# VH-VL binders against Stonin-1 (STON1), part 5

Target 1, 134 residues: Stonin-1 (STON1), of Homo sapiens (Human) (q9y6q2r275to408)
Amino acid sequence: GWSFMLRIPEKKNMMSSRQWGPIFLKVLPGGILQMYYEQGLEKPFKEIQLDPYCRLSEPKVENFSVAGKIHTVKIEHVSYTEKRKYHSKTEVVHEPDIEQMLKLGSTSYHDFLDFLTTVEEELMKLPAVSKPKK

## First folded at step 21 (VH-VL; from g91 with heavy chain T30D)

Design g94
Fold by OpenDDE, last read:
Structure g94 (fold): chain C 134 residues (1-134), chain A 121 residues (1-121), chain B 111 residues (1-111)
Amino acid sequence: as target 1 above (134 residues)
Amino acid sequence: EVQLVESGGGLVQPGGSLRLSCAASGFTFDYYYMNWVRQAPGKGLEWVGQIRNKANDYTTHYAESVKGRFTISRDDSKNSLYLQMNSLKTEDTAVYYCARGHFFGYPFDYWGQGTTVTVSS
Amino acid sequence: DIVMTQTPLSLSVTPGQPASISCKSSQSLVHSDGKTYLNWVLQKPGQSPQRLIYEVSNLFSGVPDRFSGSGSGTDFTLKISRVEAEDVGVYYCMQGTYWPTFGQGTKLEIK
């Protein structure tokens, strides 16, 4: 596992921008992401089962403070919705609906890359894509 | 192993100043929020204040009882937390603990041994 | 500020017998994210506070399973199924949903 920063919109008694907080992240065989408040705890505070519709976003380098930078990636779930073209009564298009499951950050490029590689490998091992989720 | 070690406590007169330090080790210090908690003799625990991490611009928050008199700061390069105490009062007499915090659900998971501050004339 | 009220403030227990401590908050501790950030802390005689339970009912690593936490909203309980000599100390409930506040503490002694 790795130490990561987790992006969270919630702030205690505050209405402000999103925050970064520390977590310990494990990736288990079968594409299971476990997030712990601390390494060594028996129970994760959050667990995510990746499915074939999940993907990693494009990794980025973002400003997370006045002078701080962080490597970031999102775990996204992609579904498709059917939409009719406004100029046609018969033409239907399928547009991707991207849901952000979580946003992770790391100040360790090594850990970041290792995580990305691990997740990609697990995603490739998942069963074939079934029916698209609408 | 997570370790927090406070220092800087001592005897000071009312109206005086004192600076406490907390040395952290065994974890990624710059990821975590840090807190000060105090305990007056024979009394319970009282939250003093918090400083957030670099990712959250080192924002600080204080208990009303110390607001305007105490200042929390940190030096991530030294894995150190500080508490500058000005205009000290007799009611500030306590053991002061540094405690590691979390931005959600995991506050004060580790504590130091504490350092004693005595404010007396 | 959120007021945390513990009862009792002191209890004497025979070894092997159960113990129960109540903690009530002045308002709901349910955070907007749906979680309840209520912790229990133990301070043994002459020692620093140490973690016991987080988020109402989760044991920290190394905490014996004879400890348990329960409750919701504004009412919380810490239970010890079989009190041992090493359990002597002052127990504090603490909320972190808002700016941190502690209960008065409950002193547990062996009878």
Scores: ipSAE 0.477, ipTM 0.831, lowest interface PAE 1.2, mean pLDDT 91
Fold by OpenDDE, last read:
Structure g94 (fold): chain C 134 residues (1-134), chain A 121 residues (1-121), chain B 111 residues (1-111)
Amino acid sequence: as target 1 above (134 residues)
Amino acid sequence: EVQLVESGGGLVQPGGSLRLSCAASGFTFDYYYMNWVRQAPGKGLEWVGQIRNKANDYTTHYAESVKGRFTISRDDSKNSLYLQMNSLKTEDTAVYYCARGHFFGYPFDYWGQGTTVTVSS
Amino acid sequence: DIVMTQTPLSLSVTPGQPASISCKSSQSLVHSDGKTYLNWVLQKPGQSPQRLIYEVSNLFSGVPDRFSGSGSGTDFTLKISRVEAEDVGVYYCMQGTYWPTFGQGTKLEIK
């Protein structure tokens, strides 16, 4: 596992600004992400099962303070939904729906890369996307 | 192993000033929020204040009882937390603990042994 | 500030018997994220406070399973199924949903 900072809340809301908090992150076989408040705890406060629709966003370097930079990546869930165009009665368009599951940050480039590699490996092991049941 | 060690306690007169330090080790200090908690003799625990991590611009929050008089700061390069106490009052007499914190309400998971501050004429 | 009220303030228990401590908050401790940040801290005689329970019912590492936490909203309980001599000390409930506040503390002694 690795020490990371987690962007919280996961989704932006109008009520509060997002903050960074420390976590300990584990990636288990089968594509399971476990987040702990600290290393050594028995129970993760959050667990995410990666699925074939999950992806890593493009890694970025962001400013997190006046003089600080952080490596960031998002775990995203991509789905396609049929949406009718507002001005069209008959036209159906498939638009990607991108849901941010979590945003992670690290000041350790080594840990960051190791995490990315690990997650990619697990994603590759996941079964192929099955056709939606009609 | 996570370790927090407070220092700087002592005897001061009312209206005086004192600076406490907390040395941290055994974890990535710059990732965590840090807190000061105090305990008056024979009394319960009282949260004094918090300083957030660099990622959150070192924002600070204080209990109303110490607001305007106390200042929390940190030096991540030294894994150190500080509490500058000005305009001290007799009611500030207490053992002062540094405690590692977290975002939201995750508790103070590690505490130091404390340093004693006595404010007396 | 959120007021935390513990009952009782003192408790004398025969070894091997159960103990129960109540903690009530002046407001709901349910955070906007859906979690309840109610914690229990133990301060043994002559020692610094130490972590016991977080988020109502989760035991920290190393805490014996004879300890348990329960509750919701504004009412919380710490239970010890079988009190041992090493359990002597002052127990504090603490909320972190808002700016941290502590209960008055409950002193547990052995008969």
Scores: ipSAE 0.653, ipTM 0.878, lowest interface PAE 0.8, mean pLDDT 92
Fold by OpenDDE, fold request of step 23:
Structure g94 (fold): chain C 134 residues (1-134), chain A 121 residues (1-121), chain B 111 residues (1-111)
Amino acid sequence: as target 1 above (134 residues)
Amino acid sequence: EVQLVESGGGLVQPGGSLRLSCAASGFTFDYYYMNWVRQAPGKGLEWVGQIRNKANDYTTHYAESVKGRFTISRDDSKNSLYLQMNSLKTEDTAVYYCARGHFFGYPFDYWGQGTTVTVSS
Amino acid sequence: DIVMTQTPLSLSVTPGQPASISCKSSQSLVHSDGKTYLNWVLQKPGQSPQRLIYEVSNLFSGVPDRFSGSGSGTDFTLKISRVEAEDVGVYYCMQGTYWPTFGQGTKLEIK
């Protein structure tokens, strides 16, 4: 696992400013992300099961303070929603709907890269999407 | 292992100044909020103030009892937390602990051994 | 400021017997994020405070399972199923939902 910064709230909230807080993050086999307040705790405060629709956003270097930079990446869930085609009442198109699951940051490039690599590897191991049997 | 070691305590006269230090080790210091908590002799625990991490622009908050007199700062490059105490009062007499902020919140998960500050004429 | 009120302020317990400490807050400690930032801290004699429980009921690493926390909103309880000599000290409830405040402390002694 690695020490990371977590952006809170996980999703943008117009009512409150987002902050960065420390976490300890583990990636378990099967694409499970466990977030702990601290390394060594028995219980994660949050657990996320990655699915085949999950992806890593493009890694970025962001200014997170007046004089600070942080490596950031988002875990995103991509789905498709039906939208009515413009000027059509019957024709529908599928548009991607990207949901941010969490945003992570690290001041350690090494840790950051290790994390990315690990998550990518786990994502590749996930089973193919199966259509629900009617 | 997480370790916090306070220093700088001593005897000072009312109106005097003192600077406390807290040396941190065993964790990514710059990720965490840091706090000062004090305990007057034979009394309970009192939160003094907090300094947030760099990601949150090192914002500080203070208890009303010390506001305007105390200043918290940190040097992440040295894994150090500081408490500048000015205009000290007798009621500031206490053991001062540095405490690591727990996650985003204000609870503390690690404490130092404390350093004693005595304000007396 | 949030006022934390502990009861009792002191208790004497025979080793092996259970203990219970109540902590009440002047207002709900449920944060907007849905979490309740109520911690329990133990200060053993002559020592610095040490973490015990976080978010009402979660034990910190190394804390014996004879300790348990419960409660919600404004009412919280720390329980020790079987008090041991090493449990002697002053217990503090602490809220971190708002700017940190502590209870008065509860002194636990062994009979």
Scores: ipSAE 0.448, ipTM 0.832, lowest interface PAE 1.3, mean pLDDT 91
Fold by ESMFold2, fold request of step 23:
Structure g94 (fold): chain C 134 residues (1-134), chain A 121 residues (1-121), chain B 111 residues (1-111)
Amino acid sequence: as target 1 above (134 residues)
Amino acid sequence: EVQLVESGGGLVQPGGSLRLSCAASGFTFDYYYMNWVRQAPGKGLEWVGQIRNKANDYTTHYAESVKGRFTISRDDSKNSLYLQMNSLKTEDTAVYYCARGHFFGYPFDYWGQGTTVTVSS
Amino acid sequence: DIVMTQTPLSLSVTPGQPASISCKSSQSLVHSDGKTYLNWVLQKPGQSPQRLIYEVSNLFSGVPDRFSGSGSGTDFTLKISRVEAEDVGVYYCMQGTYWPTFGQGTKLEIK
């Protein structure tokens, strides 16, 4: 597992400021991502089952008000919906709907890359032959 | 092993100033929110204030009883938290604890041994 | 400020007997995220405070399973199923739903 930062709230809340807080991450076989307030707790405070439509965003390096680079990545869920092209009744386009599930950050490049690699490996192992039903 | 060690306590006259330090080790200091909590002699615990991490621009918040007189700062390169105490009053007499915090809601999970501040004439 | 009221303020317990401490808040501690940030802290004699229970009922690592927490809304309880000599100290409830406030403390001592 890894010490990371999580941006909260994870999803839109226009009235409360988002903030970054420390977490301990685990990735379990089968693509289960667990988030703990700290290492050694019995229960995660949040757990996510990855599916084949989950992806990692492109990693970024962000600078915050005081010097100190932070590596960040989002976990996103991508789904496609059919939409007609503008004012066309017969042409459809498969347009992605991208939902941000969480945003994570680390000041340790080693831990960051190790996490990314682990998640990508689990995403590759997810059962593509028996796709999840929606 | 998480350690928090406060220092800088002592005897000060009312109206005086004092600077407390907290040395942190055994964890990724710059991820955490850091807090000061105090305990007057024979009394319970009182939260003094918080400084957030660098990812949150080191924003601070203070209990009303100390607002405008106390300033929390940190130096992540030294794994250190500070409390600058100005315009001290006898009611500020307490043991001051450094406490490791998380984002909103989660309790302080590690505490230092405390340093004693006595404000008397 | 959210007022946290503990009862009793003092307990004297024979080793092996249960203990129960009540904590009431002046308003609901249910956060907008649906969680209840009611925590318990123990201060043993001559020591600094230490973590015990978070989010009503979850034990921190290393806390014996004879400790339990329960409650909702504004009413919460800490229980020790069998008090041991090492349990002596002052127990504080603490809310984190808003800026932190503590109960007055409950002193647990051994007869």
Scores: ipSAE 0.505, ipTM 0.795, lowest interface PAE 2.3, mean pLDDT 87
Fold by ESMFold2, last read:
Structure g94 (fold): chain C 134 residues (1-134), chain A 121 residues (1-121), chain B 111 residues (1-111)
Amino acid sequence: as target 1 above (134 residues)
Amino acid sequence: EVQLVESGGGLVQPGGSLRLSCAASGFTFDYYYMNWVRQAPGKGLEWVGQIRNKANDYTTHYAESVKGRFTISRDDSKNSLYLQMNSLKTEDTAVYYCARGHFFGYPFDYWGQGTTVTVSS
Amino acid sequence: DIVMTQTPLSLSVTPGQPASISCKSSQSLVHSDGKTYLNWVLQKPGQSPQRLIYEVSNLFSGVPDRFSGSGSGTDFTLKISRVEAEDVGVYYCMQGTYWPTFGQGTKLEIK
């Protein structure tokens, strides 16, 4: 597992600003992502089962007012809404709906890459499933 | 093993100043929010203030009793937390603890041994 | 300014007997994320405070299972099923739903 930061709340809230807090991450076989407040606790405070429609966003480096930068990445879930093209009676277009599940950050590039690689490997191993529900 | 070690306490006159330090080890210091908590002789615990991590631009927040007089800072390259105390009052007499925090809900999970500040004439 | 009120303020218990400490908050501690950030801290004689329970009922690693926490909203309880000599100290409830505040403390002694 790895020491990371998690941006909370996961979705924008008009009544509170987002902040970054420390977590301990684990990735279990089968694409299970566990988030703990600290290493050594019996229970994660959040657990997510990844499915084949989950993806990693492009990594970024973010600058936070003080001369310093952190590496960030999002875990996103992609689902599709059926839509028929205007000029084709038989052509159906599945438009992606992208939901941000998590935004994570690290000041250690080594740990950051190790995490990304681990998640990508688990995503590639996941079994095929039906299309995700909206 | 997470460790927090405070230093810099002592005896000062009212209106004086002190700077407390907290040396941290055994965890990724620059990810954590850091707090000061104090305990007056024979009394309970009182939160003094918090400094957030670099990712939150090192923002600070203070208990009303110390606003304008106390300043929390940190140096992530030295794994150190500081409390600058100015315009000290006799009511500031306490043991001061360094405490590791998270975002607002999770409790202070590790505490130092404390350093004693005595403000008296 | 969330006021946390503990009762009793002191408690003497015969070894092996249960102990119960109440903590009341001046308003609900249910956070907008649905969690309740009510925590318990123990300060043993001559020591600094140490973690005990987080989010009402979850024990930190190394805390004996004779400790338990319960409650909701504004009313919370810490229980020790069988008090042992090492349990002596001052117990504080603490809320983290807002900027932190502590109860007054409950001193637990062995009779």
Scores: ipSAE 0.493, ipTM 0.799, lowest interface PAE 2.6, mean pLDDT 88

Design g94
Fold by OpenDDE, last read:
Structure g94 (fold): chain C 134 residues (1-134), chain A 121 residues (1-121), chain B 111 residues (1-111)
Amino acid sequence: as target 1 above (134 residues)
Amino acid sequence: EVQLVESGGGLVQPGGSLRLSCAASGFTFDYYYMNWVRQAPGKGLEWVGQIRNKANDYTTHYAESVKGRFTISRDDSKNSLYLQMNSLKTEDTAVYYCARGHFFGYPFDYWGQGTTVTVSS
Amino acid sequence: DIVMTQTPLSLSVTPGQPASISCKSSQSLVHSDGKTYLNWVLQKPGQSPQRLIYEVSNLFSGVPDRFSGSGSGTDFTLKISRVEAEDVGVYYCMQGTYWPTFGQGTKLEIK
């Protein structure tokens, strides 16, 4: 596992500004992401099962302070929704719906790369057909 | 292993100043919020203030009881937390602890051994 | 500020017997993220505070399973199923949903 910073809340909230906080992140076989408040805890505070529709965003270097930079990546879930466009004829267009599951940051380039590699490997091992969310 | 070690405590007269330090090790210091908590003799625990991490621009918050007199700072390159105490009062007499914090409200998961500050004439 | 009220302020327990400490907050400790950031801290005699429980009911690593936490909203409880001599000290509830505040502390002694 690695020490990371997690952007919270995951979604933009009108009432509060987003913050960065520390987590310990593990990637388990089968594409399971476990997030802990700290290393050594028995129970993760959040667990995410990656599915074949999950992807990593393009890694970026962002300014997180006046003089600080952080390597960031998002885990996104991509789904396609049918949108009906009513023009002269009804056309069904499939538009990608990208949902940000989490945004991670690291000041360690090595850890960051290792994480990316690990997640990519797990994503590739996932079965092509995801179980429909019942 | 996470370790926090406070230092800088001592005897000071009312109106005086003192600077406390906390040396951190065993974790990625620059990721974490840091707090000061104090305990007056024979009394309970009182939160003094917090400094957030660099990612959050080192923003600080203080208890009303110390606001305007105390300043929290940190040096991530030295894994160090500081508490500058000015205009000290007798009621500031306490053991001062540094405590690791978390942005979710997972605060004070680790504590130092504390350093004693005595304000007396 | 959030006021945390503990009861009792002191208790004497025979070894092997259970103990229970109540903590009430002046307002709900449910954070906007849906979690409740209520912690329990133990300060043994002559020692610095040490973590026991986080988020109402989760034990920190190394904490014996005779400790348990429960509650919701504004009412919380720390329980020790079988008190041991090593459990002597002052227990504090602490909220982190808002700016941190502590209960008055509960002194646990052995009879």
Scores: ipSAE 0.554, ipTM 0.855, lowest interface PAE 1.1, mean pLDDT 92
Fold by OpenDDE, fold request of step 23:
Structure g94 (fold): chain C 134 residues (1-134), chain A 121 residues (1-121), chain B 111 residues (1-111)
Amino acid sequence: as target 1 above (134 residues)
Amino acid sequence: EVQLVESGGGLVQPGGSLRLSCAASGFTFDYYYMNWVRQAPGKGLEWVGQIRNKANDYTTHYAESVKGRFTISRDDSKNSLYLQMNSLKTEDTAVYYCARGHFFGYPFDYWGQGTTVTVSS
Amino acid sequence: DIVMTQTPLSLSVTPGQPASISCKSSQSLVHSDGKTYLNWVLQKPGQSPQRLIYEVSNLFSGVPDRFSGSGSGTDFTLKISRVEAEDVGVYYCMQGTYWPTFGQGTKLEIK
């Protein structure tokens, strides 16, 4: 596992300023992300099961303070919804609906890369969504 | 192992000033909020103030009892937390603890041994 | 400020017997994120405070399972199933949903 910072709240609320807080993050086989307040706790405060529709966003370097930079990545869930174009009875467009599951940050480039690699590997191991056999 | 070690306590006259330090080790200090908590002799625990991490621009909050007199700061390069106490009052006499905090509700998961501040004429 | 009220303020218990401490908050401690940030802290004689329970019912690492926490909203309870000599000290409930405040403390002694 790694020490990370988690962006909270996950969803932008007009009433609350987003904050970065420390977490201990584990990636378990099967694509399970466990987040702990600290290393050594028995129970994670949050657990996420990655599915084949999950993806990592493009890693970024963001300013998190006047003089500080942080490596950030989002775990996103991508779903495709069929939308009919208003003026076309026959044209169906698939638009991706992207839901942010969590935003993570690290000041350790090494840890950050290791995490990305680990998650990508786990995502690749997930069973492909079998197209419903028509 | 997480360790917090307070220092700088002592005897000071009312109206005087004192600066406390807390040396942290065993964890990524930069990520965590830090708190000061005090305990008057024979009394309960009282939160003094908090400083957030660099990611949150080192924002500080104070208990009303110390607001305007105490200042919390930190030096992440030294893994150090500070409490500058000005205009000290007899009521400020206490053991002062530094305590590691977290955003929202995981505060005070680790405590130092405390340093004693005595304000008396 | 959130007022935390503990009862009783002192408790004398025979070793092996259970103990129960109540903590009430002046308002709900349920945070907007749905969590309740109530902790229990123990200060043994001559020592620094030490963590016991976080978020109402979760034991910190190293805390014996004879300790348990329960409650919701404004009413919380710390229970010790079988009190041992090492459990002597002052117990504090603490809320972190708002700016941190502590209960008055409950002194636990052995009969």
Scores: ipSAE 0.536, ipTM 0.852, lowest interface PAE 1.1, mean pLDDT 92

